VH-VL binders against q95uq1. Designs and how they scored, part 13

Target 1, 197 residues: q95uq1
Amino acid sequence: MSDNHEEESNVPAYVPGKHVSVDQLKQQDAEDEALKRYKESLLGTGVHAPKDDPRKLVIKEMKIQIEGRPDTIYPLDTKELIKEMKTKPFVLKESCHYKITLTFNIQHDIVSGLKQTNTVYRKGIKVSTEKHMLGSFAPQALAHSVTNPRHGWEEAPSGMLARGSYTAKVVFTDDDNEEHLSVEYAFSIKSDWKSDD
Key: E = the ipSAE of ESMFold2; O = the ipSAE of OpenDDE; V2 = 0.75 times the mean of E and O plus 0.25 times the DockQ between their complexes.

## First folded at step 4 (VH-VL)

Design a15 (framework fv_pimurutamab)
Fold by ESMFold2-Fast, scan of step 4:
Structure a15 (fold): chain C 197 residues (1-197), chain A 117 residues (1-117), chain B 107 residues (1-107)
Amino acid sequence: as target 1 above (197 residues)
Amino acid sequence: EVQLVESGGGLVQPGGSLRLSCAASGFTVSSYYMHWVRQAPGKGLEWLGVIYPGGSTDYGNEFTSRFTISRDNAKNSLYLQMNSLRAEDTAVYYCATYESGWPFDYWGQGTMVTVSS
Amino acid sequence: EIVLTQSPATLSLSPGERATLSCRASQSVDSYLAWYQQKPGQAPRLLIKDASKRAKGIPARFSGSGSGTDFTLTISSLEPEDFAVYYCQQRDDWPYTFGGGTKVEIK
C-alpha cells in the first residue's frame, strides 16, 4: 500500500481502473474542482509572490539559540547570503543546550511534505545524516517558523572525540522530490567560549 | 513554448570584446536563474556563470575579471559581456535555465565565438 | 572544485545492446548529479536529475544510479537516436562542474 500523506494532508491522487458509479464519478469531479478552488482561494488571500523570484521556499533566516548566550542569526533570503553561510561558522560549547529555528516564506503554490535532510561532515567524513519532516505549507504573507527540537533543547556532544570543526549540508525537498534549496554551513564544538571566558 | 535564442557570436581578434544576447520567450527571465555555459570545439561543457532573479551574479573563478552577465527585464533578454578575449575562449556559448530545482531543463541552441588573429 | 571523471571516453556498441556509462567524483556529491545527452550541432538535453530521476519525456530505457562518488547511466537497449555524447554534472558544490563526456558510437 502506498502512503501519500504523513502528518499533513496532500492532494489525493486519482486512482484509475476502479469500478465507480456515475454519482461517485460526479462527486469525484466536484471534489477535484472544490480542491482547486480551495487552493486558488488560499493563494488569492493577499499573497504576493515577487515575479522576479521563482523560488517556492525562501528562508528568511536561521536562528541558533544557545541557552544563556545571545542568539546567532543568519539571514538567508538571497543566494549570495546562502553561498556565504559556510564561511561564517558558529560555535557550540560541549554539552551546551541549543535549538535551531528556521523562518521562511512559501511562494507561488502550496508545498506538500516539506522535509530537510541534514548531513554533517568532519574532515570530509560523513558523521551523521538526519531527516526531518517539516510539514505542508501554503503561501501566506506571514512567515512560517519551525524549531528543532520542537520542545526543550538539544544537547551538544562532549568529549575529545566530539570537539573540532564540522561542515554540514542541509537540503530541502518535498513529496514530489523537488529540491527547493541547499545550504552549506560550518560549526565547531569547543571545550569553552573563547571570547566570553 | 519555452525558448532561448542566443545571438552576437562571431569572429573576434585576441584582446577584443563581444556582447552575446539570449532572447527568451514563453517565460519571464527576471523570475528565473539564468546561466551561461560554454563548450570549446570537440571539448566538454564548462559552466561560466549565473544571474539570480534578484539581479546578483556569480561566475566560475576563471571568468570573474573578464566576463559580465546582465539582464534587461523589459526586453526579456540575458547578456554576456566578454572582454580581453583569448584563443582559449573560442567556444559555443549557451544560455540555460531550469523550471524548478536543478539541473538545466532549457537550453538555447548556442552561438559560436571564434577568437583568432 | 569537484572534478568529475567519465569512463570510458568512447563506447562502441550496436543498436539493441546495453550501454553502461560511469561518472566518478573527486569527492562526495551525495545525489546532486545530472546526466545530459548531446548530439552534434545541438544543445545538451537533460536526461536524469538527482542521480536517478528521469526528466520529463525521457524514455524508460534511460536510468541513473549511484550516490556519493560513483554514478552510472544505463541505457538498457540502444536505439539509433541514442548514439551521442553523454555528460554528467554536479551541483553539490560551487562551481558547478561537468564531466569530460562519454561518446557512444555505432560499431
Scores: ipSAE 0.000, ipTM 0.418, lowest interface PAE 16.3, mean pLDDT 79

Design a16 (framework fv_pimurutamab)
Fold by ESMFold2-Fast, scan of step 4:
Structure a16 (fold): chain C 197 residues (1-197), chain A 117 residues (1-117), chain B 107 residues (1-107)
Amino acid sequence: as target 1 above (197 residues)
Amino acid sequence: EVQLVESGGGLVQPGGSLRLSCAASGFTVSSYYMHWVRQAPGKGLEWLGVIYPGGSTDYGNEFTSRFTISRDNAKNSLYLQMNSLRAEDTAVYYCATYSSGWYFDYWGQGTMVTVSS
Amino acid sequence: EIVLTQSPATLSLSPGERATLSCRASQSVDSYLAWYQQKPGQAPRLLIKSASKRATGIPARFSGSGSGTDFTLTISSLEPEDFAVYYCQQRDNWPYTFGGGTKVEIK
């Protein structure tokens, strides 16, 4: 009906010099790249991306939820953590119910038609490829969250031939087929949780 | 500079409720993982739960039914609602977060909750 | 949940001595283990992350080692400021858990 006119609700633009203590802290910790990156993120409020971070998609975490079990959470907000993912396999019991949630930020510009392609391998042989549309997302302070499946649970395979070790590669692309991120991970399908703890 | 300041602690009777606040400055809470950790007098640290940037929450199994984590983005503040309090809940409560890599490099100074008649 | 067992519960030493603190996990946590220092009346301070990487501003006398289930925090030569309680923490699996702590006290 009508546009709201808000004067005091306007978010001020970043003003260099207003945060003298932040500038001093950056100088003290120049040798620590992780802390430097964090301080730059503080100035951006999630909408203003760090100038030295060209990523449009920043996965903050991947959460694996298994019905009746504690959640497994992987931080993925740095390139180093993403590279480590494949060395940290998770376990699925055959026929268990599970779902995976991605929490992420979009930086620099809107990403239209973000989709994931997940390819699973066993002993070097491709056993499945699944594609899921995640949606279109804008830069904002509040992180985006998407769960697959969108409703209910996915069921892990069952049977003697399904049990074993797997590797997987998930690739994130958009409507223009620009590749934003690729993550390799590993998991196992086992007959019982008990044998692995 | 990054600061976290807890408040709202005090003496409360068993069965009572209390809401703790954590005021953040130097960063935007909605962009980070915000955690609550507690410590009973003379005991170790115990993770309570987290609120993710997207607003979802996770809790330790012992806390899901009685404790609720929330935030107010406009006030840049984190909250812990505690219900049906017991003597075992007597502790210093900390809010904490991390820059990256999921290790707590930023902590508040804590607020003491005492559950006693 | 993953249980972290710290030993010894108390370590009585003099300034200048080496302190060796152990943390054992009930199942593998890979390298996703951190060490914190806590002094009376203060919040914990992050010392070591990812099993062996010193946090910003942490003196070189502090070092971490280990992977999988067995981890060690070493203080090569104790300073008076180092007498405190030390906690290990894992973040490999939910829920995140802390060890029971090791108190390093003056003999």
Scores: ipSAE 0.005, ipTM 0.427, lowest interface PAE 15.6, mean pLDDT 79

Design a17 (framework fv_pimurutamab; at its last look DockQ between E and O 0.01; V2 from the best seeds 0.00; counts 0 for: pae E 14.5 > 2, placed apart)
Fold by OpenDDE, look of step 5:
Structure a17 (fold): chain C 197 residues (1-197), chain A 117 residues (1-117), chain B 107 residues (1-107)
Amino acid sequence: as target 1 above (197 residues)
Amino acid sequence: EVQLVESGGGLVQPGGSLRLSCAASGFTVSSYYMHWVRQAPGKGLEWLGVIYPGGSTDYGNEFTSRFTISRDNAKNSLYLQMNSLRAEDTAVYYCARYSSGWYFDYWGQGTMVTVSS
Amino acid sequence: EIVLTQSPATLSLSPGERATLSCRASQSVDSYLAWYQQKPGQAPRLLIKDASNRATGIPARFSGSGSGTDFTLTISSLEPEDFAVYYCQQRDNWPYTFGGGTKVEIK
């Protein structure tokens, strides 16, 4: 009688916090030290948001990390660079270990319940969708960085059916289902790093 | 010449099941992404799902539990199994071939499904 | 999902007139937009792929333009056989979605 203790991974039920604006947070009487600390943790001391940029989330770069290989970095500071990224696919060797890091700024307001949705396409057909809950992010001087997977590495697919060209779309949405960012990139899965196959 | 011919439509009661067929000619269905799309009377087109050349399937979120796409390579035919049918499932059902790009280049004439008590 | 809004819902014109149909996306779909024609009692027919590329066998009077969120299908001079419903479709984001259609009818 093997007591399979299903460890209920008490992943704390992410209770979507009510979207509270930075202004609302500032107006809340800081009588609660815990709330004050929370506000201070969320509200960096002096983040000047550009007045001419209404975006709440601004992507800065995408970094592809492959175990045993140099990093591939895509600067994403402009709309032109974001568009250009689609024309510069990175290569994944089949069965390699990789992770993707996105760096972005938050400005003007707190983005609550930020979710990243990655959809991969092959020959115009969706082949996979991954959703990652990232959390809540406040404006701060330093850019935020999110790596997927958070721990360890993702393994690239292998086999003849896996090899080929892919496109992917990353979408960032908040608890209100507002889309803050959409980025498309391309990659290829190959048998080796040098093969033009 | 590429042709797609749907069949199996008809009248069915709510909660009932129906299996639609799509017979293909002029090409091999197992070599293409094959889709099902429906159109309610006087309404627009709604994508239901796809079967990949490798045999994998994907569906619209609202159809995953009730609809199943399959294929018979020997018969060069596509199928849509529909279970737990509802009045809102009343529509013309089309099979469509997906090109190597991202567009539906060939469609069948459709088969009408009516769900009514 | 991406919502495609087609306008007008109905377009009443005479043979020989120019038809201009609009498809607006709720967000950018780049050039990943197609146009289809559907005649009464028939299946849809592919007209335009990649926003502006005419499909094989489609007459030159049909043209597509646009990128991002705003797309247009133009019929330069309507023929009697062009009176039909026209749909736009995107594949930029999952799930794939169609517009509600524009009916081109004879005046």
Scores: ipSAE 0.012, ipTM 0.536, lowest interface PAE 8.9, mean pLDDT 85
Fold by ESMFold2-Fast, scan of step 4:
Structure a17 (fold): chain C 197 residues (1-197), chain A 117 residues (1-117), chain B 107 residues (1-107)
Amino acid sequence: as target 1 above (197 residues)
Amino acid sequence: EVQLVESGGGLVQPGGSLRLSCAASGFTVSSYYMHWVRQAPGKGLEWLGVIYPGGSTDYGNEFTSRFTISRDNAKNSLYLQMNSLRAEDTAVYYCARYSSGWYFDYWGQGTMVTVSS
Amino acid sequence: EIVLTQSPATLSLSPGERATLSCRASQSVDSYLAWYQQKPGQAPRLLIKDASNRATGIPARFSGSGSGTDFTLTISSLEPEDFAVYYCQQRDNWPYTFGGGTKVEIK
């Protein structure tokens, strides 16, 4: 009777206490078991991070898929490769269809609300800033993969004013405002493909 | 001419360890994604793991605690270290290169690993 | 991960007949789908890339078609050397996954 407030206020005397909900007890046990299984699954799928690598976010690669063209791939799993990225620009033909995929590992702990902020510049002038929520990710052996756009293709700009060289900076943060990584890269918009593109 | 030659397979007892090698010629392994794919007798292809050009590795979740992929750039070779082997690991193990449109364009001949008492 | 379902599991035909093999993806893979041929005791070999493009040295009787989630490999007239297991594989999303295979066997 501990949850019958009305009866408790009326008569403080010996009251039958034989209405215990078996269904409530079973439900509580089921919830405890579900939580235990959930925690065990998280711990069981976690890969052991290298002891000398404090990174929580390790981008293995950035892949640029262009419709009808070979993929352009940037390995980004070392600091040196990340630093070199802006010296190896990729090319987009006017109006081409493309998408960008990030393949990455999370180390040490779950990262909640991983977000990327991408800022594009031309001749030092900020042209655009876009923010994309990637999601929440747990440590696991198999790398996570996120593609933007999620569905279909992005279309490259067209016209004489759109052609030219660009630089960009992408910053990865989470719900705790921790900055995990910053990468600078470069690209060009051209009227046609060249043999080395 | 691209060629991948595997070695190191054989009979091993449950709980044992084995190291497979894959020697590459006609290209530089550090410039490609190099994969290990296995196939149990009469079964389909099962992706095991990869080493990226930058040197990082990735594995199927069931393989991470027992299998390690490495490479030796000076020897232009790929390796698969297998520990705590089980009967279910009995399979032909292939090394394979991923390139040009990012499909598996060249495969080794495969090396048979039999885990039995 | 993207699951690829191949059907039928086994296709029993005679030389000279047309073979049609299906590969269905659990979500769209655009045109980033490949076909491989594997003969007994041999490694797989790349047959078709990007849904419809024959790899170097592959005979014209092999053709691929489809986009999105539904893909087909067609062998217009089976030769004796074409009796093998065929696998589809997608590269649109990591991890790159294989189908379970279709065995083309002599009737």
Scores: ipSAE 0.370, ipTM 0.695, lowest interface PAE 3.2, mean pLDDT 84
Fold by ESMFold2, look of step 5:
Formats: structure tokens, C-alpha cells, sequence
Structure a17 (fold): chain C 197 residues (1-197), chain A 117 residues (1-117), chain B 107 residues (1-107)
């Protein structure tokens, strides 16, 4: 199977093309009450955000799925948990197949053009930078979730030059290049799940 | 397209020094593990060393004291400094890119070094 | 250091014949073994990665097998362009090493 018709999910899909705030959407409709009602139904009346939390993007969880093994789950509900993540590396066996799911809430306003940038380092050396366009996300009570890769699996590198300890940083920015979140994490690539290589 | 071009080979006396260059195009050299490999006339391939994306280096055992790999990121170029050359260093020298799949996917055409008295 | 021993050193065959090339590692390299082809006056060309996976653009007549210490490259029916030297290379441990090569030549 090579297409996404096999995917079943309650995760909101990428919503391309939206670059406007909720306020701008309602202003664009000032001359058409029928469109105003339609747009309000799309945006969901009653969605709320904590009054004293200015963040538009609030990360909740990072999950590492490894084919044939139990998931590794990092709750990221607090800034202490986010800071601790880099001190709790996960292990990938070389050549294993994995994917990473990030779960987050959007509050206050629609975030347009959300981009995820993941930069991986080894021994202080930048090894890769991967960018993913995630799209636009509306505020809602139920969290949004994004999985990379969207289909299939990523393969961990293998061999002597690949084995070792890695650090990484994932950053979320919007179409104005405003940074909403930065998380540092760590992992190791080993020859076996229980080896000290 | 990806291209690697070695240069700087030639005739050199035993005990001499030579610096080889590898000009890269179609990719950023500092984003890849870059390697030097040589092949003596009529012999097989011999791995010399690697420079990591961050600039650290590792070498085959016999080369650590005489050979130095370096990189100029502004020129997108890789270098091999060879000192105290010997007759057995006579070879074609290749630079090679290590692919994201961890194999040598692109090689230059090589530059010939002849060490002769 | 991991020594790769290729056999035979020379394989004399006719076009259309099946070639079987061996590579033995001095210790296990799991599946982290590649095969390269080198024609006269040319740089090596990647044929097989991870012991059995053909690189992009490599014809189906090339196949690799094996794991651990014993590996085989098979050319099911030799074409004129297949007469070349073949090298195995391990990437399991430092330093990276190549086998001594097997020359496949026309009988």
C-alpha cells in the first residue's frame, strides 16, 4: 500500500492555505451575514483558552513508535517535563523503523502555516535538518496530533558512523516565522536494544 | 547534480608533502560525512579517513600521523594533506560522499599521486 | 580491524554464465556489507547495500545474499559490461575496510 486511504484517524488534517486570524476571517465577512454564520460553524463557538496563558501552541506529548516494540511516550505538559526530556534519551536500534507523533493544543487564535523544524546533532555536529509544513490549526478543546512520516516508517541509520549519542531540537514556527515552541531531546543509536554500544 | 572533482595530484619525491583538493557541487559538503579512499596501481581500495559534518576527523590506523583531512565550507571543498610521503603512497586518491543511507554513493574521478625518487 | 577476504581472486567466465563471488568477514558484520563494481579507469560504483539491497539503477541480474560473516554476490547471467573487479566493504565497525577484490574476466 502506497496511498493514505488506509489511514483512519481522528486527528485534524492539514488545512492548507489559511493565513488569517480569526478576527480577520470575521472582518472579511462583515458584508455577508450568511457567510459569517458558516464561518462561525467552522471555527466552533465555545472554544476557549486559559486567560492567563499567552501561548498559542501548547505541546502535550511526544511519542516514539518503533515497529515491533512498545511506544516510548514523553509527557510534555509542564516546562519541567520539557526541560527533562534532553536528560532522558530514547534508544533506537540501528536500521529500526520508527515514527514520531507530537500532540499539542492550539489556543487563542488560528495558527497559520505551522512549520516543524527538527535538527539533529552528533558530537556537536549537525547531521540533518528536516522541515515539515503542518498547515493551519484552529483552537479547539481536543488536541491536534502530527506524525512524521505521514506514511510508512523512517529508518534509523546503521553502521559504525551512525552508532552513538545524538541530541536534537524541534522548533515550531508559523508563517510569520514566530517561534511558538522549542524542545530539546536526545537519543542513541545502538547495535542492540540492550547494548552499551 | 552531485559532482566531486579531485585535484592536486602529481609527482613528488619521497619525504615530500602534497595537498589534494576535492571540489564539491550539487550538495553542501558540511552536511555529509566525506571520505578519502585510495587505490595503489594494480591493488584494491583502501579507506584513509573521514571528516564529519561538524569537522571532527577519524583515520585508518597507518594514516593518523601523516595525513590530515580538512574542509573549507565557504569553498564547499575537502582537502587531504599528505606529509612524509613514501613510495607505497603512490595511488589514485578519491574523495567520496557517504549517502544518507550510509554508503559511498558519489565518488570523484580521482587524482593520481606518484611518489618516486 | 575487520578483515574481508574475497574469493576467488580471479573468476574467468564467458558471457551468459552465472558468477558467484564470495566475501568472508573475520567477525560478524550483521548485514552491514556493500558491494561495489569497478571498471578499468573508473571510480567504484555501488551495486548492493545492506548485503542484499540493490542500489538505484542496478540491473536485476545482480543479487546479494548472506549475513554475519559469509556473503555472496551473484550475477545470474554475465553481460559484456559485467567483466570488472568487485569489492565488498563493511560498515559495521571502525575502520571501514574493503575486501581485496574479485576480478571477473572473460575466458
Amino acid sequence: as target 1 above (197 residues)
Amino acid sequence: EVQLVESGGGLVQPGGSLRLSCAASGFTVSSYYMHWVRQAPGKGLEWLGVIYPGGSTDYGNEFTSRFTISRDNAKNSLYLQMNSLRAEDTAVYYCARYSSGWYFDYWGQGTMVTVSS
Amino acid sequence: EIVLTQSPATLSLSPGERATLSCRASQSVDSYLAWYQQKPGQAPRLLIKDASNRATGIPARFSGSGSGTDFTLTISSLEPEDFAVYYCQQRDNWPYTFGGGTKVEIK
Scores: ipSAE 0.000, ipTM 0.405, lowest interface PAE 14.5, mean pLDDT 79
ESMFold2 (binder alone), look of step 5: mean pLDDT 88; pTM 0.851

Design a18 (framework fv_pimurutamab)
Fold by ESMFold2-Fast, scan of step 4:
Structure a18 (fold): chain C 197 residues (1-197), chain A 117 residues (1-117), chain B 107 residues (1-107)
Amino acid sequence: as target 1 above (197 residues)
Amino acid sequence: EVQLVESGGGLVQPGGSLRLSCAASGFTVSSYYMHWVRQAPGKGLEWLGVIYPGGSTDYGNEFTSRFTISRDNAKNSLYLQMNSLRAEDTAVYYCARHSSGWYFDYWGQGTMVTVSS
Amino acid sequence: EIVLTQSPATLSLSPGERATLSCRASQSVDSYLAWYQQKPGQAPRLLIKDASKRATGIPARFSGSGSGTDFTLTISSLEPEDFAVYYCQQRDNWPYTFGGGTKVEIK
């Protein structure tokens, strides 16, 4: 999987010893040039953001896919839609298989080292925090897309103690310590899709 | 030649502070993720933290209050500021470069920090 | 923080024998796991990345396998230079963490 372009496209040489040989030095010089060229290649070509929109990260949508069920899609490309998300919780059945895909645009400049921090709460108490590196992204007309998990499905918790209502906050930051976006959302874990528990 | 050289280690009393340096040659530190990793005598590797190309930093969960990573691009050097040192901080401290592919491709030789009265 | 547990802590073998080292993660890291070798007085060196891909210059006797939470490093036939400490490291979730290490020592 390649949600981190730098990791897939710019693999450095392995140096096994304490001392760097002449051959290894030449290879390292070539890698430094490759990294420079890679960063330059991320620059968009003729993509122009709206002049009155200062956002660098614009989430187009968040898609929740549950095995055997219709997708749940949240459009998030305006501030109003982002604020409304927490009033529209989604439901996960115990042990169901799911995955979440974010589709987004980058505007104005390359965003380097974009990462997300997702914190889940139950009854005001922090239950989990997960951080994921998404990669470096350039402005372009075509939206970028990242799915978690990258392969297969994630499994929802099960059991009486797992059932209930949850809230979550996901924060997107980058290598420059800039906070691009913060989204609050809600979900519940139930014993069955039509259950009132 | 790509080289990382740590310095600044030594003997320090509990509660004291120490600043480690990592001098890089053969590449530009601001173009890479730069990490600090430590290893207590006879123990395993423990990741401390990272400074990203853009200058932001992140740390392992037990290090955020006492350790600070910084760099000086003009000197092509990485630093680790250590405060409120404890006996458990006694270790060899390595700086390491992280390239695409999420692994440590170059390591310094390490500098020994001993916290003892 | 993801905790990596390596077993056994020490593996005593003779040259020519097969070594099998285990690394278990406290939660799934998919295939984002690396293996390092460290000899006394030396910095670690990368052996395997992404669970199963050998790094440049690493002999074919080293192989990695596994996904999710259970990973294995195999050395098909130990050479004298292979007696060292081996560490696993995950890069799936930040912060990046290392296992406690497995020492492969001569019997």
Scores: ipSAE 0.005, ipTM 0.393, lowest interface PAE 14.4, mean pLDDT 79

Design a19 (framework fv_pimurutamab)
Fold by ESMFold2-Fast, scan of step 4:
Structure a19 (fold): chain C 197 residues (1-197), chain A 118 residues (1-118), chain B 107 residues (1-107)
Amino acid sequence: as target 1 above (197 residues)
Amino acid sequence: EVQLVESGGGLVQPGGSLRLSCAASGFTVSSYYMHWVRQAPGKGLEWLGVIYPGGSTDYGNEFTSRFTISRDNAKNSLYLQMNSLRAEDTAVYYCARGYSSGWPFDYWGQGTMVTVSS
Amino acid sequence: EIVLTQSPATLSLSPGERATLSCRASQSVDSYLAWYQQKPGQAPRLLIKDASNRATGIPARFSGSGSGTDFTLTISSLEPEDFAVYYCQQRDNWPYTFGGGTKVEIK
């Protein structure tokens, strides 16, 4: 929620790059051991993508863990569930401790430089914008998992001005400027859990 | 043997432009995250920007409108186009190789000096 | 932006002594912290990656430790060639940032 992020201009590459497939990445630079290890770290077990699913990034779920409370889990593996997310806001009590885990699969090709841009709004006005580098991920049978913060907990804001309803938009992009997914969600900051059902 | 060699530095007047080159050997630049880092005389290291394997770019907060990173895969080289140069842009400019957005810079060029002065 | 604070700014020691260099992050960077050595007129050299893993060819006297916000680079017994400036770097979040450096100089 804290935002000391400076606004960046969108400066695309002078010469657009070509997306590198798993096979092309393996075949390049055979003599470079560092690149070989990099390719091996990304490629993992292998590709298990369904033939009829063109998605490269498939978010399986978003898990919100709040200290002393049951986990809140949003399944996001279909377009319908993604659209429904903004109608099912989660609640943060003032000063509560929380963390968020994203579980996802990568299909078809390596996704290089997966990046999350999260913008929070209140009554249509931007409150904050945060950018997080998630990393580079290869197709594999087992889902990838990323937690923020990686250690400990984040603390929710407090005070009368912090209470209220918020909306947010998170956009997932990669090295090729491909937008994989955009998700809108909502949350509120309240004084007590018992008022939230 | 992995090598990075920068060139194109020199004296330039305020408001001028320069294009720096970084020639790579022993590996293919399009398979890596390639970075530019600068260092003003007597100062620390400052990350400037990156070009990803796919060709897209990101820049540090102070650099977005004046600096452009590009590469030429056929020449196995990357470039830094610098416009509207100011005295505070005086620095040694390094190119560096990374494995991914989160990985360390394992090889650096020797650097090329850019002096912005009248 | 994540700020990395290195301390001390200057460390004055004699050959054979142990050097302990600190790098503190304004927020957690997990283990995505690297250390670099730079000698005057030379490019930086990668020493330690992922907080504690020595890069290829780096002597065993160099070791890194820490996680989250507090990191340490240790040189167990200084050799003459170790007198240099050392930088930490976080690679966890964009934009990537470097510490201000610690200069290890002869007493």
Scores: ipSAE 0.007, ipTM 0.501, lowest interface PAE 12.8, mean pLDDT 80

Design a20 (framework fv_pimurutamab)
Fold by ESMFold2-Fast, scan of step 4:
Structure a20 (fold): chain C 197 residues (1-197), chain A 118 residues (1-118), chain B 107 residues (1-107)
Amino acid sequence: as target 1 above (197 residues)
Amino acid sequence: EVQLVESGGGLVQPGGSLRLSCAASGFTVSSYYMHWVRQAPGKGLEWLGVIYPGGSTDYGNEFTSRFTISRDNAKNSLYLQMNSLRAEDTAVYYCARDYSSGWEFDYWGQGTMVTVSS
Amino acid sequence: EIVLTQSPATLSLSPGERATLSCRASQSVDSYLAWYQQKPGQAPRLLIKDASKRATGIPARFSGSGSGTDFTLTISSLEPEDFAVYYCQQRDNWPYTFGGGTKVEIK
């Protein structure tokens, strides 16, 4: 960050007096070094939101893990990538075990009670609506990560009637019912994996 | 076969800068989370930072101001720019790929030694 | 950050003996814990993921157990090549952290 931020931090400075001892000089050098490290840690933990980006929630990536198969990773950190997601369906084999991890940043202010509502459709018919509380998150340099299910695996549906193409819409809201993000995506449930899946 | 080969290590004076490279083969780096991890002589492993498939980066609290991770997709290579180096930055630096079934590090380079000394 | 504490710091044993290594987390990491092996002059090697799942190519003598805050890596019968430093790592929360390591050395 800027030099002004250092001044605004109001960190006490050590000023040596007259006739200092060797131990006092060593302590002064240690305090100068500690101050440098403290400033570096503040810069490291700071979140610098772009001035023209009003988003409070920025999803960096969505990772789909399927037991026994390579992970599928979708970068979602731009609005372009989010809008294209519905044209890039992923595949689940019936009864497969899977889990989904979201890696995201919060910008501008704390988001309290972030929750997701996921609605799944098949042939235009709503087949499920699930709501998951993710938690409360502060702006910070390191991304937050949330995996669902938190423990173990989710199991994909099975049977001839479960197989087919699905579309879904996930909406992220907070305790004030402010909508932060909406993403549309698609997936298919198949009887077996194809060689290119 | 998956391989990661680091280069660019060596002797550098305090306050100096150095850029490490990590050349990947057998996979596409832009499709994976790629990490830098360091290890000081006789000490344990310390996570430095990550670059995500989308190109954004995150670092450990101590590293954001002096270290920068980047990637060149055309060269299938990962980089670590290190500035304002100190004696305590003396370490072996590894690049690592996330495990395909999780966020564990399944492939590591052999490491490159950085010594910061006058 | 989640702190991982490994014990003992050093374990002195002979080939053929059983090794038991401990890793304790400052808060629950569920089963999101991995174990790595590192030999002198070499990069770390993934041994165990998700607390108990052996990575590809890892011999059956290596096993992991535990959940929550208490985890164990067991080597049922030490081979000469198993004398190394072992690290645990959690992936439950960012940043991902490593334990301080346990050195398994020849008695």
Scores: ipSAE 0.000, ipTM 0.425, lowest interface PAE 15.9, mean pLDDT 79

